# VH-VL binders against q9umr5: the designs that were tried, part 34

Target 1, 268 residues: q9umr5
Amino acid sequence: SYKPVIVVHGLFDSSYSFRHLLEYINETHPGTVVTVLDLFDGRESLRPLWEQVQGFREAVVPIMAKAPQGVHLICYSQGGLVCRALLSVMDDHNVDSFISLSSPQMGQYGDTDYLKWLFPTSMRSNLYRICYSPWGQEFSICNYWHDPHHDDLYLNASSFLALINGERDHPNATVWRKNFLRVGHLVLIGGPDDGVITPWQSSFFGFYDANETVLEMEEQLVYLRDSFGLKTLLARGAIVRCPMAGISHTAWHSNRTLYETCIEPWLS

## First folded at step 14 (VH-VL)

Design pl10
Fold by ESMFold2, last read:
Structure pl10 (fold): chain C 268 residues (1-268), chain A 122 residues (1-122), chain B 112 residues (1-112)
Amino acid sequence: as target 1 above (268 residues)
Amino acid sequence: QVQLVQSGAEVKKPGSSVKVSCKASGGTFSDYAISWVRQAPGQGLEYLGYIIPIFGTARYNEKFKGRVTITADKSTSTAYMELSSLRSEDTAVYYCARGSYDSTGYEPFDYWGQGTMVTVSS
Amino acid sequence: DVVMTQSPLSLPVTLGQPASISCRSSQSLVYSDGNTYLYWFQQRPGQSPRRLIYKVSNRDSGVPDRFSGSGSGTDFTLKISRVEAEDVGVYYCMQGTKWPFTFGQGTKLEIK
């Protein structure tokens, strides 16, 4: 039998978006219990990420309890950050595969075509001013906004991403790292034609330096210092990187080839 | 010079709703927090919630659970606060306020509207 | 919620004399960025509130230098070195460190 699968959606999203993914799982892994969590839909996805983590934690506890052999997470876009925080704060999680589906794991710095209704003008250079304040940190996009030109403000004002990355000292850092490292596999999925995640390499823990040159995961301080366990996990052979070109942000969970190549092998 | 102009006074019956507008002029609007604060006659200030219009959603004080809705229209630089299921205790002056940016970052409540008196009486 | 407690609630003062208003928070107002998000507002009779002091001790533009703010952590003070007739009104502290952001009860300053 197959481990249950829990699906966590992204920004401005709902559980309906995953109907094709559910079909693929049913066809290749019949009998798999798949739960698409229907919390924080639509505009509710802009609530503070720690509020979302709390709500999703309450929802996953009974699912994990019914499956002592473990579960898999498939977490899309912003949902991948929610899931990574869950793996850090839950000392009792039993997640085998954490599948991060085009998630801004190192943050976001872009006025993308997909988000033009959020950012009708080119605002990326100025958002740091409100995002790195208590007023801005009450909104999810600001919780993972990562302005490479104001890294000092990011490091000190971020209430979420700088903490789960271990970029700012906090009393839970050792426990969160221990909890994250209990995951069996970290599956990173994304690609250059995504159009929303900026830089798209954020889905693979890459990000801009101060000159907007993309540094890969292995060049990031969070990796080099092993601040939350990326270096350890890579050394165990537990990180899977599955880039795929030609897929737009809204299509990651509805592409059969992507599913078969990047997702299916990890749904044991 | 930034100016916030609110809609006029309202007299309402219990159980109805009221929608107060706050139009900003003299600057950009969408990347500031637009806050709503009320003051019952002879009493202190009470924070209702705020919206950052570029994000299109608001944060609410849970004290007002389900009765307050805060929205914004970026094209007209206007924020709205709607209070439903009105009670006599909701009689107050309702203010909007906008912050500003300085060298230290974002600072709240730099500009205030003139206030809108809402009277709830049978 | 962070509770903001002002003292006194009523402050009669003689013209030309100093005045001092205390504001105490139920928890530290120091944010992770090192800033303390503590603000003071003045509301003259019949008017909208006006911000006087931001981040503990910084005077807003156009605020007379007889107003000063001080304090740290949980204890804050607004001082008026020499009260003038135009200073009559209600003074509020507010914290902006932890949502929901909250006001003190207000201190009514009157000329005796």
Scores: ipSAE 0.847, ipTM 0.923, lowest interface PAE 0.8, mean pLDDT 92
Fold by ESMFold2, look of step 20:
Structure pl10 (fold): chain C 268 residues (1-268), chain A 122 residues (1-122), chain B 112 residues (1-112)
Amino acid sequence: as target 1 above (268 residues)
Amino acid sequence: QVQLVQSGAEVKKPGSSVKVSCKASGGTFSDYAISWVRQAPGQGLEYLGYIIPIFGTARYNEKFKGRVTITADKSTSTAYMELSSLRSEDTAVYYCARGSYDSTGYEPFDYWGQGTMVTVSS
Amino acid sequence: DVVMTQSPLSLPVTLGQPASISCRSSQSLVYSDGNTYLYWFQQRPGQSPRRLIYKVSNRDSGVPDRFSGSGSGTDFTLKISRVEAEDVGVYYCMQGTKWPFTFGQGTKLEIK
């Protein structure tokens, strides 16, 4: 029998977006219990990420309890950050595969094609001003906004990303790292044609330096310091990188080749 | 010069709704917090919620859950607050306010509208 | 919710004398960035509120230097070194550290 699969959606998203993914799982892994969590949809996805983590935690606890042999997580876009926080705050999770589907794991710094209806001009250079304040941090976009030109403000003001990355000291850092390291595999999925995640390498824990040059995961301080366990996971052989070109941000969960190549092998 | 101009006074019946507008001029609109605060006659200030227009959504004080809707129209630089199922205790002056940026960061409530009196009576 | 408690609620003062308004929060107002998001507002009779002090001690532009803010953690004070007739009104503290952001109940300053 196959482990249950839990699906967590992204920004301005809902459970309906995953109907094709559900079809693929049903065809390749018949009998798998798949739950697409129907929480924080549409504009509710802009609520603070810690509120979303709390709500999704309450939803996953009974599912994990009924599956003592483990579950898999498939977490899309912003949802991948929610899931990573879940793995840190849950000392009793039983997640085998955490499948991060084009998620801004090191943050976001860009005007995106689908955010242009929000941002009519080039706003990325100015958004730090509101995002790095308590007023901005009440919105999920600001919880993972990562301005490489104002890294001091990011490190001090981020209420979410800087904490789950272990970039700022906090009393739970040791416990969160221990909990996160209980995961069996971390499967990182993304690609250069995403068009939303900026830089797209954020899906693989890469990010800009102050010159907007992308440093890969192994060049990041969070990796080098092993602040939340990335170096340990990589040394353990538990990180799987599955890049795929030619997929736009809204198509990751509806591309069969992507599913068969990057997702299917991890749904034991 | 930044100015916030609110719509005029309203007299409403219990059970109806009121929608107050707040038009910003003399500066950018979309990347500031636009807050709504009310003050019943002789009473203190009560925070209803705020919107950051660039995100297109608002945060609400849970005390007003389900009765307050805060929106913004970026094209007209206008924010709106709608209060439904009006009661006599909703009689108040309703203020909008906008923040500002300076060397210490983002600061709320730098600019205030003139206030809109909403009277709820039979 | 963070409760903001002001003392006194009514403050009669003689012209030219100092005035002091206390504001206490039910929890620390120090945010993760090290800032304390504590604000003071003045509302003159018949007018909209006006911001006086931001982040505990920073005077807004055009606010006389006789106004000063101080405090840390949960205890904050607004001082007026020499009260003038134009200072009559209601003074509010507000916290901006934890949503929902909350006001104190107000202190009415009157000239006796």
Scores: ipSAE 0.838, ipTM 0.920, lowest interface PAE 0.8, mean pLDDT 91
Fold by OpenDDE, last read:
Structure pl10 (fold): chain C 268 residues (1-268), chain A 122 residues (1-122), chain B 112 residues (1-112)
Amino acid sequence: as target 1 above (268 residues)
Amino acid sequence: QVQLVQSGAEVKKPGSSVKVSCKASGGTFSDYAISWVRQAPGQGLEYLGYIIPIFGTARYNEKFKGRVTITADKSTSTAYMELSSLRSEDTAVYYCARGSYDSTGYEPFDYWGQGTMVTVSS
Amino acid sequence: DVVMTQSPLSLPVTLGQPASISCRSSQSLVYSDGNTYLYWFQQRPGQSPRRLIYKVSNRDSGVPDRFSGSGSGTDFTLKISRVEAEDVGVYYCMQGTKWPFTFGQGTKLEIK
């Protein structure tokens, strides 16, 4: 039988968005038990990410317990960060494939049309002021806001991304790394036409330097220092990168070609 | 030059709801936290919650068990605080406040509204 | 929740004399960024609160230099070097380090 699949949605999202994905999985892997976690939907997805991690943990633990052979995670957008953190804090998870579906794994610094209502272009350069404060860090989007022009503030004020990345020292860094390394495969999915994740390379652990030049994963300090296990995962062939053009942010979970190419191979 | 003007006093019955408004003028609105604090007669200050308008949602003190709803209308630079299932102990002056930015970062409560008295009585 | 404890709760002071208010937190108020988000507010009779001090020791614009804030970790102090008649009111400390943000009980400053 196929391993159960757990799906975690993204910002302002809900389980309804994954109806096509469920259909694809059912067609290609009949009998698969797919659970789309209906937690922190809509505006509730703006709650602090650690709070979300705790909530999702409570939901996945019983699922994992019933699946001793292991489970697969499909985590979309913001959900990808939630899942990565989840796997970092769980010392007994049994995740085979962690599929990060267009997730801002290295953070967000964008002002795309999709986010303009939240982050007008005129505000992008100023969001660090509110986001890197206690008041801002109570919102999920600030938990992974990564201003390349204010790296010091990010490193010190980010209460989520900087921690799960091991970019700031903390007492759980070693343990979290160990836990995360329990994953069988890390499947990174994203693309240049996403229109939301900024830069889109963030889905592959790439990100801006101080000049807003995008550096790839292997150039990132988190990789070079193996702060949470990226270098180790890559070395053992556990990282899969699946970029795809022509897919908008809201279509990653509903595109059949994307599913067949980037998701399906890792559900067996 | 920033000013916060709140709606007028309210008298409500127990079990009803009250919605207080806070209109900001003299500056930008969306990228500042609007905080709501109340003060019962002769008592101290209590933090209800706050909203950052660009995010469109608020952070709430769980003490109120979901009775508080804070919203913001960016088009009118107005924040709202609604308190439902009113009780006599909800009788208080309700304040809105806005932060500001300086070289040290964001600092809340730089500007205060004049307060809105809400009286809950049968 | 972080408990903020002020002392004293009542502070009668002779005009021209110094005043000191203590505020203690149940846990450290040092945030991840190294800042301490401790605030002092003044509320004169019949008025809205007014922020006096932010981040322990920074005086707001327009606040007389006779007001000063100090402290670290869990212990903080607001001092008034020479109390004036206009200083009558209630003073509150507040922590903004851990949600929910919380106020002290308030200290009522009166002139003897």
Scores: ipSAE 0.936, ipTM 0.972, lowest interface PAE 0.5, mean pLDDT 95

Design pl10
Fold by OpenDDE, fold request of step 23:
Structure pl10 (fold): chain C 268 residues (1-268), chain A 122 residues (1-122), chain B 112 residues (1-112)
Amino acid sequence: as target 1 above (268 residues)
Amino acid sequence: QVQLVQSGAEVKKPGSSVKVSCKASGGTFSDYAISWVRQAPGQGLEYLGYIIPIFGTARYNEKFKGRVTITADKSTSTAYMELSSLRSEDTAVYYCARGSYDSTGYEPFDYWGQGTMVTVSS
Amino acid sequence: DVVMTQSPLSLPVTLGQPASISCRSSQSLVYSDGNTYLYWFQQRPGQSPRRLIYKVSNRDSGVPDRFSGSGSGTDFTLKISRVEAEDVGVYYCMQGTKWPFTFGQGTKLEIK
């Protein structure tokens, strides 16, 4: 039988968004128990990510307990960060494949057309003011806002991303790294036509330097220092990168070709 | 300068709801936290919650167990605080306040509304 | 929740004399960025609260020099070097480090 699949949604999302994914999984892997976690839907997805991590943890623990052979995680957009944190804090998780579906794994610093109504261009450069404050850090978006022009503020004020990345020293860094390394495979999915994740390479742990030049995963300090295990995972062949063009952000979970190419191979 | 003007006094029956408005003028609206604080007669200040309008959602003090709803209309630069299932203990002056930015970063509660008295009585 | 404890709750002061208000938090108010988000507010009779001090010791514009804030960790103090008649009111400390953000009980300053 196939291992259970747990799906974690993204910002302003709900289980309804994954109806096609469920269909695809059912067709290609009949009998798979797929659970789309209906937690923190809609506007509730703006709650602090650590709160979300705790909630999702409570939901996945029973599922994992009933699946001694392991489970697969499909985590979309913001959900990818939630899942990474989840795997970092759980010392007993049994995740085989962690599929990060167009997630801003290295943070977000964008004001694309999709977000322009929410974040005007003029605001992108100023969002650090509110986000890197206690008031801002109570919202998920700020928890992974990564302003390359204010790296010091990011490192010191980010209550989520900087911690799970091991970019800021904390007492649990070693343990979280150990826990995260329990994952069988890390499948990173994203693409240049996403239109939301900015830069799109963030889905592959790439990100801007101080000049807004995109650097690859292997050039990132978190990789070079192996702060949460990326270098180790890569070395043992546990990281899979699956870039795909022509897919908008809201279509990652609904595109059949993407599913067959990037998701399905890791559900066995 | 920035001004916050709140709606007028309210008298409500127990079990009903009240919605107080806070209109901001003299500055931008979307990227500042608007906080709601109340003060019962002769008592101290209590933090209800706050909204950052650009995000479209609020952070709530769980003490109120979901009775408080804070919203914001960016088009009118107006924040709202709705309190449902009113009790006599909810009798208080309700304040809205807005933060500001300076060289040190974001600082809340730089500007205050005039307050709205809400009386809950049978 | 972080409990903010002020002392005294009532502060009668003679005009021209100094005043001191203590605020203690149940846990450290140092945020991850190294800042301490402790605030002092003044509320004169019949008025809305007014922020006096932000981040422990920063005085807001328009606040007289006779007001000063100090402290660290869990212990904070608001001082008025020379109390004036216009200083009558209730003073509150507030922490903005950990949600939910919380106020002290307030200290009522009166003229003897």
Scores: ipSAE 0.936, ipTM 0.972, lowest interface PAE 0.5, mean pLDDT 95
Fold by ESMFold2, look of step 14:
Structure pl10 (fold): chain C 268 residues (1-268), chain A 122 residues (1-122), chain B 112 residues (1-112)
Amino acid sequence: as target 1 above (268 residues)
Amino acid sequence: QVQLVQSGAEVKKPGSSVKVSCKASGGTFSDYAISWVRQAPGQGLEYLGYIIPIFGTARYNEKFKGRVTITADKSTSTAYMELSSLRSEDTAVYYCARGSYDSTGYEPFDYWGQGTMVTVSS
Amino acid sequence: DVVMTQSPLSLPVTLGQPASISCRSSQSLVYSDGNTYLYWFQQRPGQSPRRLIYKVSNRDSGVPDRFSGSGSGTDFTLKISRVEAEDVGVYYCMQGTKWPFTFGQGTKLEIK
């Protein structure tokens, strides 16, 4: 009766992190087949995002094939970028709800409370130097690092985010947009107390301008140019925004109120 | 002023492991790629992998398929390369190297350690 | 993997004469940012390697001006305009555009 749910985890994460989310789904939607993909766990989550996309693609194909009526994706943090790329590269996906759970959809720039030792404040202003090189692009954080003060370097050197956002010309842009637009709903979840996603509005396709002023989704060039389908999705009522305050980055999948408000309604 | 000083030569038996250290001095450490390269006697260079210490994890050449582990200790500015299940063909000089930043961006292999001879024999 | 092929593998040269070493890649080394991540290294006998040239044609500090790099796409050349005794050693090219980053086989330069 309920569509299968596929869960894709984030940076330094594993399938165990989702035990509470699984409990919520089981209690509210008994009989739902939920698969938490246990690929790229822990430090393997730092592997290039295109490698992760390929691995997750191989894992989701059988699940989608067994559910011709469709599936739902719940994709947490970095996992939301993996899932968005999946929707672009798979011409045969049958995803109804893509639930992006506090994901850095427009990139990451800034200090973070998530594993504090990983993102010291002085490094955010300097990280572009290695991230925008082939050596840095072999690590997932650099694949979506978005330094608003070095936008030209980002646009040219990003091997992942600039491509899936359609910010740099590439031969697959039209096909990726067509594939992405086959999703039923895009559910965007995040909030100001996340503490890791910087700016937190990245989870809603907002991001910094050159002065570190946050521009909303509708003010972004990728939206205005409809480069990968955001404007089209919004116009057909397919984008759901569900912000919630008071939730830290590691708590999104273990908050009952968040689940009931932002996730449960989309798990048909 | 930047110097990379490696640990001393090692003689190992087949099937054992070796861990080579590379201590950086005279500069910053955490936001550079620290690479490991080896050279068998009379042979060319092989790239084993590299670590960017701020990320705390490494990229590995698949040729070594799970036998190499590269780590870093930011507090001591020291990188390590461990090679397990040693074979006689692992006999080589092992080098560490660090990149640098210049007007054209990030450039690899600007500074090299002195090399560490690892000999695998019974 | 990107295969880097050097030619020749052994290069005997008369002191004071020019030398030329070829490096060919199995695919373009032009990265998305417009840079070509092609490097040249020199290893003198008994020493660690030393970077000579970065990004095709940029000479490192302290490298004599008799060394020059050129090329584009898949074909690259290291030239020494007048070989000196201190130039004896092995020369390697390396690509840094696609992981795993790879070296050529090396060219051993000898004075004949």
Scores: ipSAE 0.838, ipTM 0.922, lowest interface PAE 0.8, mean pLDDT 91
Fold by OpenDDE, fold request of step 23:
Structure pl10 (fold): chain C 268 residues (1-268), chain A 122 residues (1-122), chain B 112 residues (1-112)
Amino acid sequence: as target 1 above (268 residues)
Amino acid sequence: QVQLVQSGAEVKKPGSSVKVSCKASGGTFSDYAISWVRQAPGQGLEYLGYIIPIFGTARYNEKFKGRVTITADKSTSTAYMELSSLRSEDTAVYYCARGSYDSTGYEPFDYWGQGTMVTVSS
Amino acid sequence: DVVMTQSPLSLPVTLGQPASISCRSSQSLVYSDGNTYLYWFQQRPGQSPRRLIYKVSNRDSGVPDRFSGSGSGTDFTLKISRVEAEDVGVYYCMQGTKWPFTFGQGTKLEIK
């Protein structure tokens, strides 16, 4: 039988968004038990990410317990960060494939059309002011806001991304790295036509430098220092990068070609 | 100068709801946190929650067990605080406040509304 | 929740004399960025609260230099070097380091 699949949704999302994905999985992998977690839906997805991690952990633990052979995670958008953190804090997870579906794994620094409807009066260049404060860090968006022009503030004020990245020293860094390295495969999915994840390379742990030049994963300090295990995972062939053009952010979980190319191979 | 003007006093029955408004003027609205604090007669200050309008949602003090709803209308630069299932203990002056930015970062409660007295009585 | 404890709760002071209010937190108020988000507020009779001090020791504009804030970790102090009649009111400390943000009980400053 196929390993169970757990799906974690993104910002302002719900389980309903994954109806096509469920259909694809059912069609190609009949009998697969797929659980789309309906936690922190809609506006509740703006709650602090650590709170979300705890909630999702409570939901995932019993599923994992019933699947000693392992499970697969499909985590979309913001959900990808939640899942990465989840795998970092769980010393006993049994995740085979962690599929990061268009997630801002290295953070977000975008003022895209998608964000503009959310923040019509906000500018990308000024969001650091509120985000890198205790008041801002109570919102998920700020938890992975990564302003390349205010790296010091990011490193010190980011209560989530900087920690799970191991960019700031903390007592759990070694343990979290160890836990995360329990994953069988890290499947990174994203693409240039996403329109939301900014830069889109963030889905592959690429990100802006101080000049807003996008550097790839291998150029990132988190990789070079192997702060949370990326270098180790890559070395053992555990990282899969699946870029795909022509897919908008809201279509990653409903595109058949994307599913067949980037998701399906890792559900067996 | 930034000013916060709140709605007028309210008298409510137990079990009903009250919605207090806080209109901001003299500055930007969306990128500042609007905090709501209440003060029962002769008592101290209690933090209810706050909203950052650009995010469209609020953080709530769980002490209120979901009875508080804080919203913001960016088009009118107005924040709202609704308290449901009112009880006598909710009798208090309710304040809205807005933060500001300086060289040290965001700082809350730089500007205060005049307060709104809410009386809950049978 | 972080408990903020002020002392004293009542503070009678002679005009021209100094005053000191203590605020203790149940846990460290040092945030990840190294800042300590401790605030002091003044509420005069019949008025809305007013922020006096932010981040332990930063005095707001318009606040007389008679007011000063100090402290670190879990122990903080608001001092008034020379109490004036206009200083009558209730003073509150507040922490903004951990949600939910919480206030002290308040210290009522009165003139003897």
Scores: ipSAE 0.934, ipTM 0.971, lowest interface PAE 0.5, mean pLDDT 95

